# Ledger of designs, part 32: VH-VL binders against q9h9l3

Target 1, 176 residues: q9h9l3
Amino acid sequence: PRKMVAIDCEMVGTGPKGHVSSLARCSIVNYNGDVLYDEYILPPCHIVDYRTRWSGIRKQHMVNATPFKIARGQILKILTGKIVVGHAIHNDFKALQYFHPKSLTRDTSHIPPLNRKADCPENATMSLKHLTKKLLNRDIQVGKSGHSSVEDAQATMELYKLVEVEWEEHLARNPP
Below, E stands for the ipSAE of ESMFold2; O stands for the ipSAE of OpenDDE; V2 stands for 0.75 times the mean of E and O plus 0.25 times the DockQ between their complexes.

## First folded at step 1 (VH-VL)

Design R3l (framework fv_reozalimab_arm2; at its last look DockQ between E and O 0.58; V2 from the best seeds 0.00; counts 0 for: pae E 12.4 > 2)
Fold by ESMFold2-Fast, scan of step 1:
Structure R3l (fold): chain C 176 residues (1-176), chain A 120 residues (1-120), chain B 110 residues (1-110)
Amino acid sequence: as target 1 above (176 residues)
Amino acid sequence: QVQLVQSGAEVKKPGSSVKVSCKASGYTFSSYTISWVRQAPGQGLEWMGGIIPILGIANYAQKFQGRVTITADKSTSTAYMELSSLRSEDTAVYYCARGHYGSGSKFDPWGQGTTVTVSS
Amino acid sequence: QSVLTQPPSASGTPGQRVTISCSGSSSNIGNNAVNWYQQLPGTAPKLLIYYNNQRPSGVPDRFSGSKSGTSASLAISGLQSEDEADYYCASWDDSLNAYVFGGGIKLTVL
């Protein structure tokens, strides 16, 4: 009966030579795939590298972006107390400077039954794009103009739903 | 009790400037933005620009670049919009509105409006 | 002229359902949330719908919003005489770096 959401974040490069990943967009969807949050976020540090080929973020998106401190508060209010699904989700939590309880975290890049269904080694880290193509027969992250974090969050929720019953049962027997 | 109260009506000559104030109360001023929107008689709404007090930055619509200046005074919780080089086409009601971060940049509440008439 | 396109007028009778359209492009509605504002004669605009389909406190549930692709709609069910007003859709436009409004629609309750 605990509520579940899926999250996907986009990061830009800040700091020396753009080596630091800073949050610049966040999308959150509910169990049915409806958008609960989707905002561009302005990092507190100067953006050195927009990483547009992956992030889809351009300078124009920053003009009306939500400052990081305010966006973080909005996002954490949505995530708190919920089961949060993501793909390589530790990167999203790091960008948010946030710790979410492991017992309420679901990372689709580290769910062995999901890899098994995709005919991949159970303990390998597979990309969201690969798992989505194999299991949902859907192409995401197409082209070089950047990814849609809404599309990625929606795909991540649908992937989790394929193994939800099995994985929740596993976690109940083997708590994190 | 969240309110935006604007200064009174102004009558200006062509070529002059006008400065309209918007006093905020009932909320933490720097946690929101203030935008300025105008409406010429019988016409629609037109966004002029806004200020982001937490960053100290103002952004303007291209049409008003070079003529509009939006500022804020945190000590008095007051935003200002100054429009220079006034023309008869600038005759309008000028509104300030509180902008919310996120939620599609929704504007709530709005000030009561300030009528600016430009005539010789 | 207006970046977002709305019909200039609409009418209905009390109790009827009225739908108001708003058309944009990929640089505005296609990539950003849509807000709706109601302006009663002689008053400042009031926020009616935000984030495509959310209602502020105090707005009755007979007002609803939706968005599909580059278009948005405002629906008013059980139309009442006090709904006679101008209605504006609005969104951020990435190409213009500006908040943009539709041209507005004058709703008349007959």
Scores: ipSAE 0.267, ipTM 0.744, lowest interface PAE 3.5, mean pLDDT 91
Fold by OpenDDE, look of step 5:
Structure R3l (fold): chain C 176 residues (1-176), chain A 120 residues (1-120), chain B 110 residues (1-110)
Amino acid sequence: as target 1 above (176 residues)
Amino acid sequence: QVQLVQSGAEVKKPGSSVKVSCKASGYTFSSYTISWVRQAPGQGLEWMGGIIPILGIANYAQKFQGRVTITADKSTSTAYMELSSLRSEDTAVYYCARGHYGSGSKFDPWGQGTTVTVSS
Amino acid sequence: QSVLTQPPSASGTPGQRVTISCSGSSSNIGNNAVNWYQQLPGTAPKLLIYYNNQRPSGVPDRFSGSKSGTSASLAISGLQSEDEADYYCASWDDSLNAYVFGGGIKLTVL
């Protein structure tokens, strides 16, 4: 079995005017897309903006949400020692207040071969939704209910798998 | 090992209240939730509510709102479920279960169950 | 009656593959993880599958779970006599703000 997981997080707005992005949901899937973790998470600060149309997060989801500190520990335990795949994963790590080693991180928003395969500029930052549609012929993030972090994590993993061999070889020759 | 031990069987009159306890051991009490699920004779499982011990926050199924109270004592690692205004329909086995936090919560392990019989 | 819908009963012979269905809606299975519980006669429920398809320690790999859309399924391969039990699917429901169970299915091993 591969020591590879994909992660996607949903954030809500906290702090003044809700401009601080705080972790409110985290989903982790394995190489096969099986869900290893999927929890709503309670930020340490008062939520000002649930950003529901994007995040899918509602107030009711926070009633039994995992306190941030606890969730963070659980998540880090899963990620430790693994290759972590994500899309624009910097935002996820920032929300987690944790940064995975670069050598063990794969960001599908910054993989030129992936963009090339999708007939996109190699140095452009493409959305997960766009890449998923182009390369997997799958629609994600549809409707008005907000994103599904599980769906996004699964899509991210599937996208990476398309360029895994090529990209891993590249990284081996050009370690970050 | 992780286990939940519940209080003994109860026989109650209609209109009275019952309070069932669930003592947790083998794990950090505040790192998990406790939920209460009941099962009437020959019927399925029914979620009543749950509590986040570390926060002291409980939520309840609408059916039991106002009639059930779930509490937790962190000092003794014990959760409680109190059901008031008992009816014959409340006759059931009541289970406590350890849960992960969040909507994806899984219940593991379960208590052995507490039989509550309501009869006149 | 139950928020999640399960057939009331299923049966199979030893060695067969049996599939148990669970039907929900967008507010529960559609947006939340599904768990499965096994309840042997006269015992407390036991976690069988969590997060749609994950097996807890001690659960044989002949048990598998899947989820698609607003439905979930539990598959039991190599059916054994000890598998005779009630099986419940469960999920969080966003609209009800509650954990919900299926009605349970009684599996008989013939």
Scores: ipSAE 0.026, ipTM 0.616, lowest interface PAE 3.8, mean pLDDT 92
Fold by ESMFold2, look of step 5:
Structure R3l (fold): chain C 176 residues (1-176), chain A 120 residues (1-120), chain B 110 residues (1-110)
Amino acid sequence: as target 1 above (176 residues)
Amino acid sequence: QVQLVQSGAEVKKPGSSVKVSCKASGYTFSSYTISWVRQAPGQGLEWMGGIIPILGIANYAQKFQGRVTITADKSTSTAYMELSSLRSEDTAVYYCARGHYGSGSKFDPWGQGTTVTVSS
Amino acid sequence: QSVLTQPPSASGTPGQRVTISCSGSSSNIGNNAVNWYQQLPGTAPKLLIYYNNQRPSGVPDRFSGSKSGTSASLAISGLQSEDEADYYCASWDDSLNAYVFGGGIKLTVL
């Protein structure tokens, strides 16, 4: 059937006072968790705040980073025609300056059956870290060196698998 | 068909320079990098440097810094590598290769290679 | 010496599985993807594996790659006579600001 990938991005601060979130790393994994893409990305604007304690991005990572225009083209080739899974995925698409069809988008931050499995209210927003700990018995985003977008993308795919059959059937009955 | 076609073999004297061309076709030239890799007779592959045509920036391996110049002409989709102050140990096959920008840049395809012989 | 370390040679018989190793450091394989290149005698190198374990179109599935920590491996299952070639691992090195190759390994098919 239709291939499925998971994506996670890390952003840095650009623009006045570093308030604009610009893409600086992107990781994409396939259904089995194999890495299809993992690159540091150079924003087209000056980086004001690396946000390292959350992003894990340091100045040395930008030395050989892929320019945003090039990286976006590479990433979109991978995403086109696929079901794309993410956590709060609208932020990832915003940073990519990209719209992915709703019918092919899966957001683990907005799946009621997943919240039920974690024994929390269906409309509550849980962090990826907390869902992963509760449902997969795994600690991610450990320490103060920032997040790993590879680790986060892999966790997101595993979380989706827990509800995949139920949620895909729901979406088939209720097309977006 | 994506391909890289290099200029022909050269015989050079020590102390001179050589300029090898690499003409690209079948893809958007400015969306990729071009790297230069050499191979001395019976030896392994050695990255010399590369160029990022969209940014106009070249990087060089430390060993070649100051002797190599890598350029690109976007209008002709052609990259060039010039190596100066040639020595006998510069005798090698010189390859260009299309690279993908980023930490894991894969080189695909490669040019056919250009033999440079430095002979006194 | 090469920044990435490979044994100088390996051999196997048709049908066997051969594993080719590549050892690096945190500044290269540890933080950056590994690619593998095959070079048949008298020819230009050919991309065999990219991003640690991905095969380009046209590369047989008997070739596989993996990476663990600062080391990488290329495995060839069902060894065939045409697999006799030189094999190079490669990675970007952050501290050298350069692309680096292993020294190459000559695979002989007996």
Scores: ipSAE 0.005, ipTM 0.582, lowest interface PAE 12.4, mean pLDDT 89
OpenDDE, second read of step 2: ipSAE 0.020; ipTM 0.598
ESMFold2 (binder alone), look of step 5: mean pLDDT 93; pTM 0.953

Design R4 (framework fv_reozalimab_arm2)
Fold by ESMFold2-Fast, scan of step 1:
Structure R4 (fold): chain C 176 residues (1-176), chain A 120 residues (1-120), chain B 110 residues (1-110)
Amino acid sequence: as target 1 above (176 residues)
Amino acid sequence: QVQLVQSGAEVKKPGSSVKVSCKASGGTFNNYAISWVRQAPGQGLEWMGGIIPYFGTPNYAQKFQGRVTITADKSTSTAYMELSSLRSEDTAVYYCARDYSEYYYGMDVWGQGTTVTVSS
Amino acid sequence: QSVLTQPPSASGTPGQRVTISCSGSSSNIGENTVNWYQQLPGTAPKLLIYSDNQRPSGVPDRFSGSKSGTSASLAISGLQSEDEADYYCATWDDSLEGYVFGGGIKLTVL
């Protein structure tokens, strides 16, 4: 297939009252779901809120984490020139301080045919957990220890594959 | 298909400045890096710097730091390279080229080149 | 003066295999993927290889790239007269925070 990867990032809270989202983990998988990258990432700012119940990140994960500047370079080299699939992917790109070409970006939270298959309104922004349960009959993000960005990236790729032919055809006819 | 079209040839006197334009058509402008590469007669390729229009922050090769200014105008999908304090050694063909990030993955689409001659 | 070292010239005859070398250091080829460019006389450069060994659409499979440590190579099999051109390797240099080219090699097809 076409060169395609899926990404999912975990963010922690930095800045005043922990309201700024800073990159703290990134997972990238290939078309078949194999892990290409999975690292904990050290934000340049003091972490105020680990957001552990969602991020799965704890203080011990930061001890040997890759500094943001270095991790960003590694991640962008993997993403560059590829079709990148994500869910609400704007948040991941924002955390990476990166602008990926719109023509090479696929956001599973904004693909109308995918929502249609899940019996959801085409313009609604459905959660990854909901779409995965409805379309793949699989429960992800289970428990109280936070999300696995590897699991989320893998689910995102599998969801995209359900509409890949239809959506690529649509994009060829209606370029962004 | 994306095309890059550059401004025409320039003849300049030593000590002056030149500003070359590079207009993108047929694709997205804001989310690709635009690099500037020059080639003096009979010499090799030399990277001068680049910009990703979305971020607006240019990167410059150390050799050109302080003499080169790279800008982008998103409303006209045009990138610019201005080189000041021109010397005869600046006589070259100047190319703009599109690549995929500030890490300059590979220059996939090239402009036709702009000849700049510096003579007294 | 170039950061990446290439021989200044090479030659071959039609049908033969030619290999073009490119030598760098740990801050460039050792850490970053290598690109190869072809420049025909009087034209802008054309991307031949990206990500060490990948071909853009329209580049024949007789062109191949490889990388080992701090060195890279471009191989041209079944050499043809239209391959007569200048060839450049290029990559990002982490120490210089910039994109760097090799000095280029003039390939003559005899």
Scores: ipSAE 0.006, ipTM 0.470, lowest interface PAE 14.9, mean pLDDT 86

Design R4a (framework fv_reozalimab_arm2)
Fold by ESMFold2-Fast, scan of step 1:
Structure R4a (fold): chain C 176 residues (1-176), chain A 121 residues (1-121), chain B 110 residues (1-110)
Amino acid sequence: as target 1 above (176 residues)
Amino acid sequence: QVQLVQSGAEVKKPGSSVKVSCKASGGTFNNYAISWVRQAPGQGLEWMGGIIPYFGTPNYAQKFQGRVTITADKSTSTAYMELSSLRSEDTAVYYCAREYYDSSGYPLDYWGQGTTVTVSS
Amino acid sequence: QSVLTQPPSASGTPGQRVTISCSGSSSNIGENTVNWYQQLPGTAPKLLIYSDNQRPSGVPDRFSGSKSGTSASLAISGLQSEDEADYYCATWDDSLEGYVFGGGIKLTVL
């Protein structure tokens, strides 16, 4: 497989009214779905809103969490020079305070052929759960604990693999 | 001041799909969840699902899983709810509402005006 | 059909105190705070009470909420004619992983 990884991050709310999204967990998997990184991450600011329903993050996860500065360094070392696949990945990069080259970025929420295969409107931003159910016949994000970022990263990689040949050809014709 | 503005009324045939929009004004769209709630004529409120636009991932009520798709476009501060395989029982007013997730009860603090969807042949 | 139980109707006269009940279970009201919504005829619902007993800005203090165990109550003191509306309780249900509403109560001001 090409030097390719998939990433999924969970964010909590910090700052006034919890309006700032701060990194609180990151999972990275390789092309075959093997976990390369999965850590809870302690934001440098006070957590106002755990957003537990979506993030799966609770106070208990922060007790032994890796400080943001250290986690960021570890994550960027894994991402640098690789094709990085994610779903709505701009949000993950924003939380990491990181600019990944657009030519090496693949966002499964913005790949028209993927939506087409799922019988969804090409310009809509479809959920990872919906695309995974439609195209992989797999239920993800099941249960009471919020999302599993490992499960989400694995599903994201598998979704990309369904359109990889077509989409890489498209990008070669239409460089970002 | 937060305001949610929904698209206009729709009349649909059985078996078709409908997509309702909800445009938020103000700068807080990304950091709040948007929920979709429907109300059939003379009936109570029924939650369909929600999405936090920043994360882009929706959560659906079990009754609607497989038929509902909730999405968000952060560039236009607009959330969407698409319901497929429409039946006459889907005739209802559909509301979007902003969800405050700092409380375990997840209060819906601002509501759109509602979109009437009528399913008939 | 609703997960939380409310009486279907209630009535009062101006100036009276009216109490509206809402009954749930351990997976919803027992674990999570309760919200109350007011719906005037032909309009969208409006948040009236959140976190069991808190009022949004602009809601008069004659509206109050309380919770005990798996039940919640909305009290309306000094009932006014404009209070004639449907009232819904609501919360999160941990077992269903979803937001749940009471069936709603039609409050008539005589």
Scores: ipSAE 0.006, ipTM 0.482, lowest interface PAE 12.4, mean pLDDT 86

Design R4b (framework fv_reozalimab_arm2)
Fold by ESMFold2-Fast, scan of step 1:
Structure R4b (fold): chain C 176 residues (1-176), chain A 122 residues (1-122), chain B 110 residues (1-110)
Amino acid sequence: as target 1 above (176 residues)
Amino acid sequence: QVQLVQSGAEVKKPGSSVKVSCKASGGTFNNYAISWVRQAPGQGLEWMGGIIPYFGTPNYAQKFQGRVTITADKSTSTAYMELSSLRSEDTAVYYCARDHGYDFWSGYSDYWGQGTTVTVSS
Amino acid sequence: QSVLTQPPSASGTPGQRVTISCSGSSSNIGENTVNWYQQLPGTAPKLLIYSDNQRPSGVPDRFSGSKSGTSASLAISGLQSEDEADYYCATWDDSLEGYVFGGGIKLTVL
């Protein structure tokens, strides 16, 4: 598998006191940043907290949202067999209830060379917003109306491309 | 190195429930899907559903909807299939199978259990 | 009734090439890869071909798979008596959100 995609998910709060993070939007882009998938997703459980300031999700988005089971099937079909890039991607995979092979997973929150380029400690977990500002001179996740998962997925792919050659060589010599 | 061992044959009455077990050895139990497939005498194969033990969330075929429950116990590397409201047409051999990969769309059943005969008769 | 269509029976003689068909639709074979299973009398099914045309270790190269559009085929070259078995095609169906099997074909070696 040589094909590569980037993913970003938005979660809402379900369960007791809204403490469970449930998938409510997913965006997937290809290597060039073209959108392959972008849907609002209806969780199977009652939404307690939309977390709108961060997720950008509002009740209106749920009216025609794709049910979780159907959305999950569509998403996993896109991800299977591909190199999947994300930021703190374990949260996205947890929300999808999916285990992607480590050898095909690229997490921009855990790539030491990327932090080094941003003048950050190599083993620190830096936010997507910070890395994008430092390395791409671009402000994302601005304002109080919530994040755009499309914008985040595109930024994540661009960040990975900055270290792709170096990191792929490292992984070939040091398999996960 | 992977082996799936199923529980023994059962004879049940109509209206009762049956629970079949499938114990996996070798490989990583949590990272593979386990499917349940049945075969009535002289008939073809029919997928009932599956589970990825890591997540514990099953997927069921529409035909079995409210009658089948698939679970997994990660501590004992054992998957279970329980079928309720049994009828004579549920008489079949029930197989568990390990599905390669982390989903059902690209997966294939690379290892199969020996099968469990369930007979439903009054 | 099966979602994927296979002929109910086929026959051949030793050394012959036999082709087994499997017909589906855009929601299954048209979008997803096809797997093939062999079932000898009284035994559990065995994986024969996966992902349209791949062979697991231990399966002879005289077995091969192919796919075109919404149809798939299993070819058996140099047919042998031990190939008498039922053969099933299988794939994922996007509309049903489930794994589906063909009705199975009984292959007799005459």
Scores: ipSAE 0.007, ipTM 0.523, lowest interface PAE 10.6, mean pLDDT 87

Design R4c (framework fv_reozalimab_arm2)
Fold by ESMFold2-Fast, scan of step 1:
Structure R4c (fold): chain C 176 residues (1-176), chain A 120 residues (1-120), chain B 110 residues (1-110)
Amino acid sequence: as target 1 above (176 residues)
Amino acid sequence: QVQLVQSGAEVKKPGSSVKVSCKASGGTFNNYAISWVRQAPGQGLEWMGGIIPYFGTPNYAQKFQGRVTITADKSTSTAYMELSSLRSEDTAVYYCARGSDYWKGYYDYWGQGTTVTVSS
Amino acid sequence: QSVLTQPPSASGTPGQRVTISCSGSSSNIGENTVNWYQQLPGTAPKLLIYSDNQRPSGVPDRFSGSKSGTSASLAISGLQSEDEADYYCATWDDSLEGYVFGGGIKLTVL
């Protein structure tokens, strides 16, 4: 079986005016969509803006949250040596302060065949919500109580599976 | 649990070279920086450089560029530091340490140290 | 010479609170988090504080870190005889593209 996982992170605002994005939750699912990791994470910096409308993070989630260093170690242990799927995944890796090998990274926001299937321009960056609605006929990120990183990671894996055979063959012929 | 085990003490003549090894066990080897830090007797810690085994490309502190070579053998999970044109000032304990991240992290695991003595 | 400046020595008595300073610049402490290492005589350094103020498992809460601007501090409350050691601050320097240590401070417990 293929050693592949999907990741989605939620960030809160730290630094001046809350403009810095710091990791506050991470969800990782396996190929079948089963949850391998889902924890609230305590940033090392003071939280200025919880960004609750998008992140779903509230002050109470931070009380028993896993410290960043410990969470990062757990997450990297799961990601190492695996193909990691994400949407605009560079933001997740930036929040984790981590580089994953490009040869093992799959970003569903930059896969031309996926956009083509959704009747979108191949060179456009489409949101996870839009692609999921178009291709899976599923509404995600609904309401004002914040996004579910588990739901987003599951949707991301399902989107990748729609183009997996075609895209893996492309990457074998055109290594990144 | 991660463990770093270094090679034994070395006594070298001025002008020669020395190669110290650092064998990692208990964790993933390829995706963490392994750095070399030395300490001369009674002196502070000095970062020499490091390598991320996955990329194979080392980074060196400016002071040691041209004299130090850091390599990694992924098949044996072993990192190496070779220092050439040895002088008496190179007498020190040499540590390997694993970074929590590629380069900007902290060193959460350290080898036991390798004493290198340079004498005529 | 070290890029980060620390006093060469400090002392205290059991039960006292001691503070160890570390001074840098905008290219190191000003832009990056600070880590602290403890080195007992004859041993390898041990991570004591990471990312300005976080403690690894097994480090007592008597040890705390802080950072302001281009300076950082390590505070040791309830000083104990086993705290006698050398303490190093460290961070990444963006201008040098390398990891840098302070000169180290020898803490004596009198």
Scores: ipSAE 0.000, ipTM 0.453, lowest interface PAE 16.9, mean pLDDT 86

Design R4d (framework fv_reozalimab_arm2)
Fold by ESMFold2-Fast, scan of step 1:
Structure R4d (fold): chain C 176 residues (1-176), chain A 122 residues (1-122), chain B 110 residues (1-110)
Amino acid sequence: as target 1 above (176 residues)
Amino acid sequence: QVQLVQSGAEVKKPGSSVKVSCKASGGTFNNYAISWVRQAPGQGLEWMGGIIPYFGTPNYAQKFQGRVTITADKSTSTAYMELSSLRSEDTAVYYCARDIYSRYDYYGMDVWGQGTTVTVSS
Amino acid sequence: QSVLTQPPSASGTPGQRVTISCSGSSSNIGENTVNWYQQLPGTAPKLLIYSDNQRPSGVPDRFSGSKSGTSASLAISGLQSEDEADYYCATWDDSLEGYVFGGGIKLTVL
């Protein structure tokens, strides 16, 4: 019902020692958790480290993956003009080589009321896995075979909904 | 490949304050937390606090709450740590470090500055 | 008075395997991942292990980490003279609301 989406990107390591994070998958869900976008994305640079433990990305997923420039265009068309919810979302925007307006960005890794509900320090940066377990009683990112970016995007939207009214009122009074 | 370069050594009197800078180069400043860690002569590592430049909000270790101020200037890719009401026990090497944060996990401090020696003496 | 407990010193000879322990509690190691740092004399610390058992690119596979309950271990196989350093474990502590380090261990290679 709102112009609001949640995003979760998976990154692989490229560049020297695999330290550069390059986009390799992106999932976007709407307010109700329905999938609007979910594609494997081929980085323009050689993949040094698949980071499979976290990303879930393997060489097989790169077969027929959407080239970065094409995927980026598709993703930005979905994000433009919408409130975008993510967790540590600056990592996603960097991987997309994109700046989204701060006024339309919601980062569940740094919403003090959300941490307060989870009995965590208000200014601490808590993982998506921890917040989801504490507040939704749901285990995500289980095992060592990699994470589902769809599952992560859905959890992120659900977490935001827990504080949406309070946080939107705060932002209206204290514009970023 | 990011590098962190810190300001030079300081000699301060008890009761004064010191402000150490940490400039990032060769990488994206806003995508990481910057932590400050000190080490007194012959002692272990002690975390003072950190900041995520993108958000601008710092977190402080309880021991330093009220004496430490951590800030970041995104336009110059520089983080700062200011410690007030200096005592002889604050004599230490002060490090800044890039703390990789992701939505999955805390990756740890993978890039460290060279350290800034702060000596508090009469 | 470190929150995480490490032995103060250890020694080994080249080629041996050395294991360094780190003991914590449910509020730190029990809930959060453990990092290990190596500090060579006169230098800044270097990240050796993150997320309990992952190695950054460029760290030799002789170094490995493990975690069980509220304790973590760093193993160094094929010990070399270059490994003579101080080693620190570290993690987040939920009760202190901050990052905590072990007291450090001085590893001497004969």
Scores: ipSAE 0.011, ipTM 0.523, lowest interface PAE 9.3, mean pLDDT 85

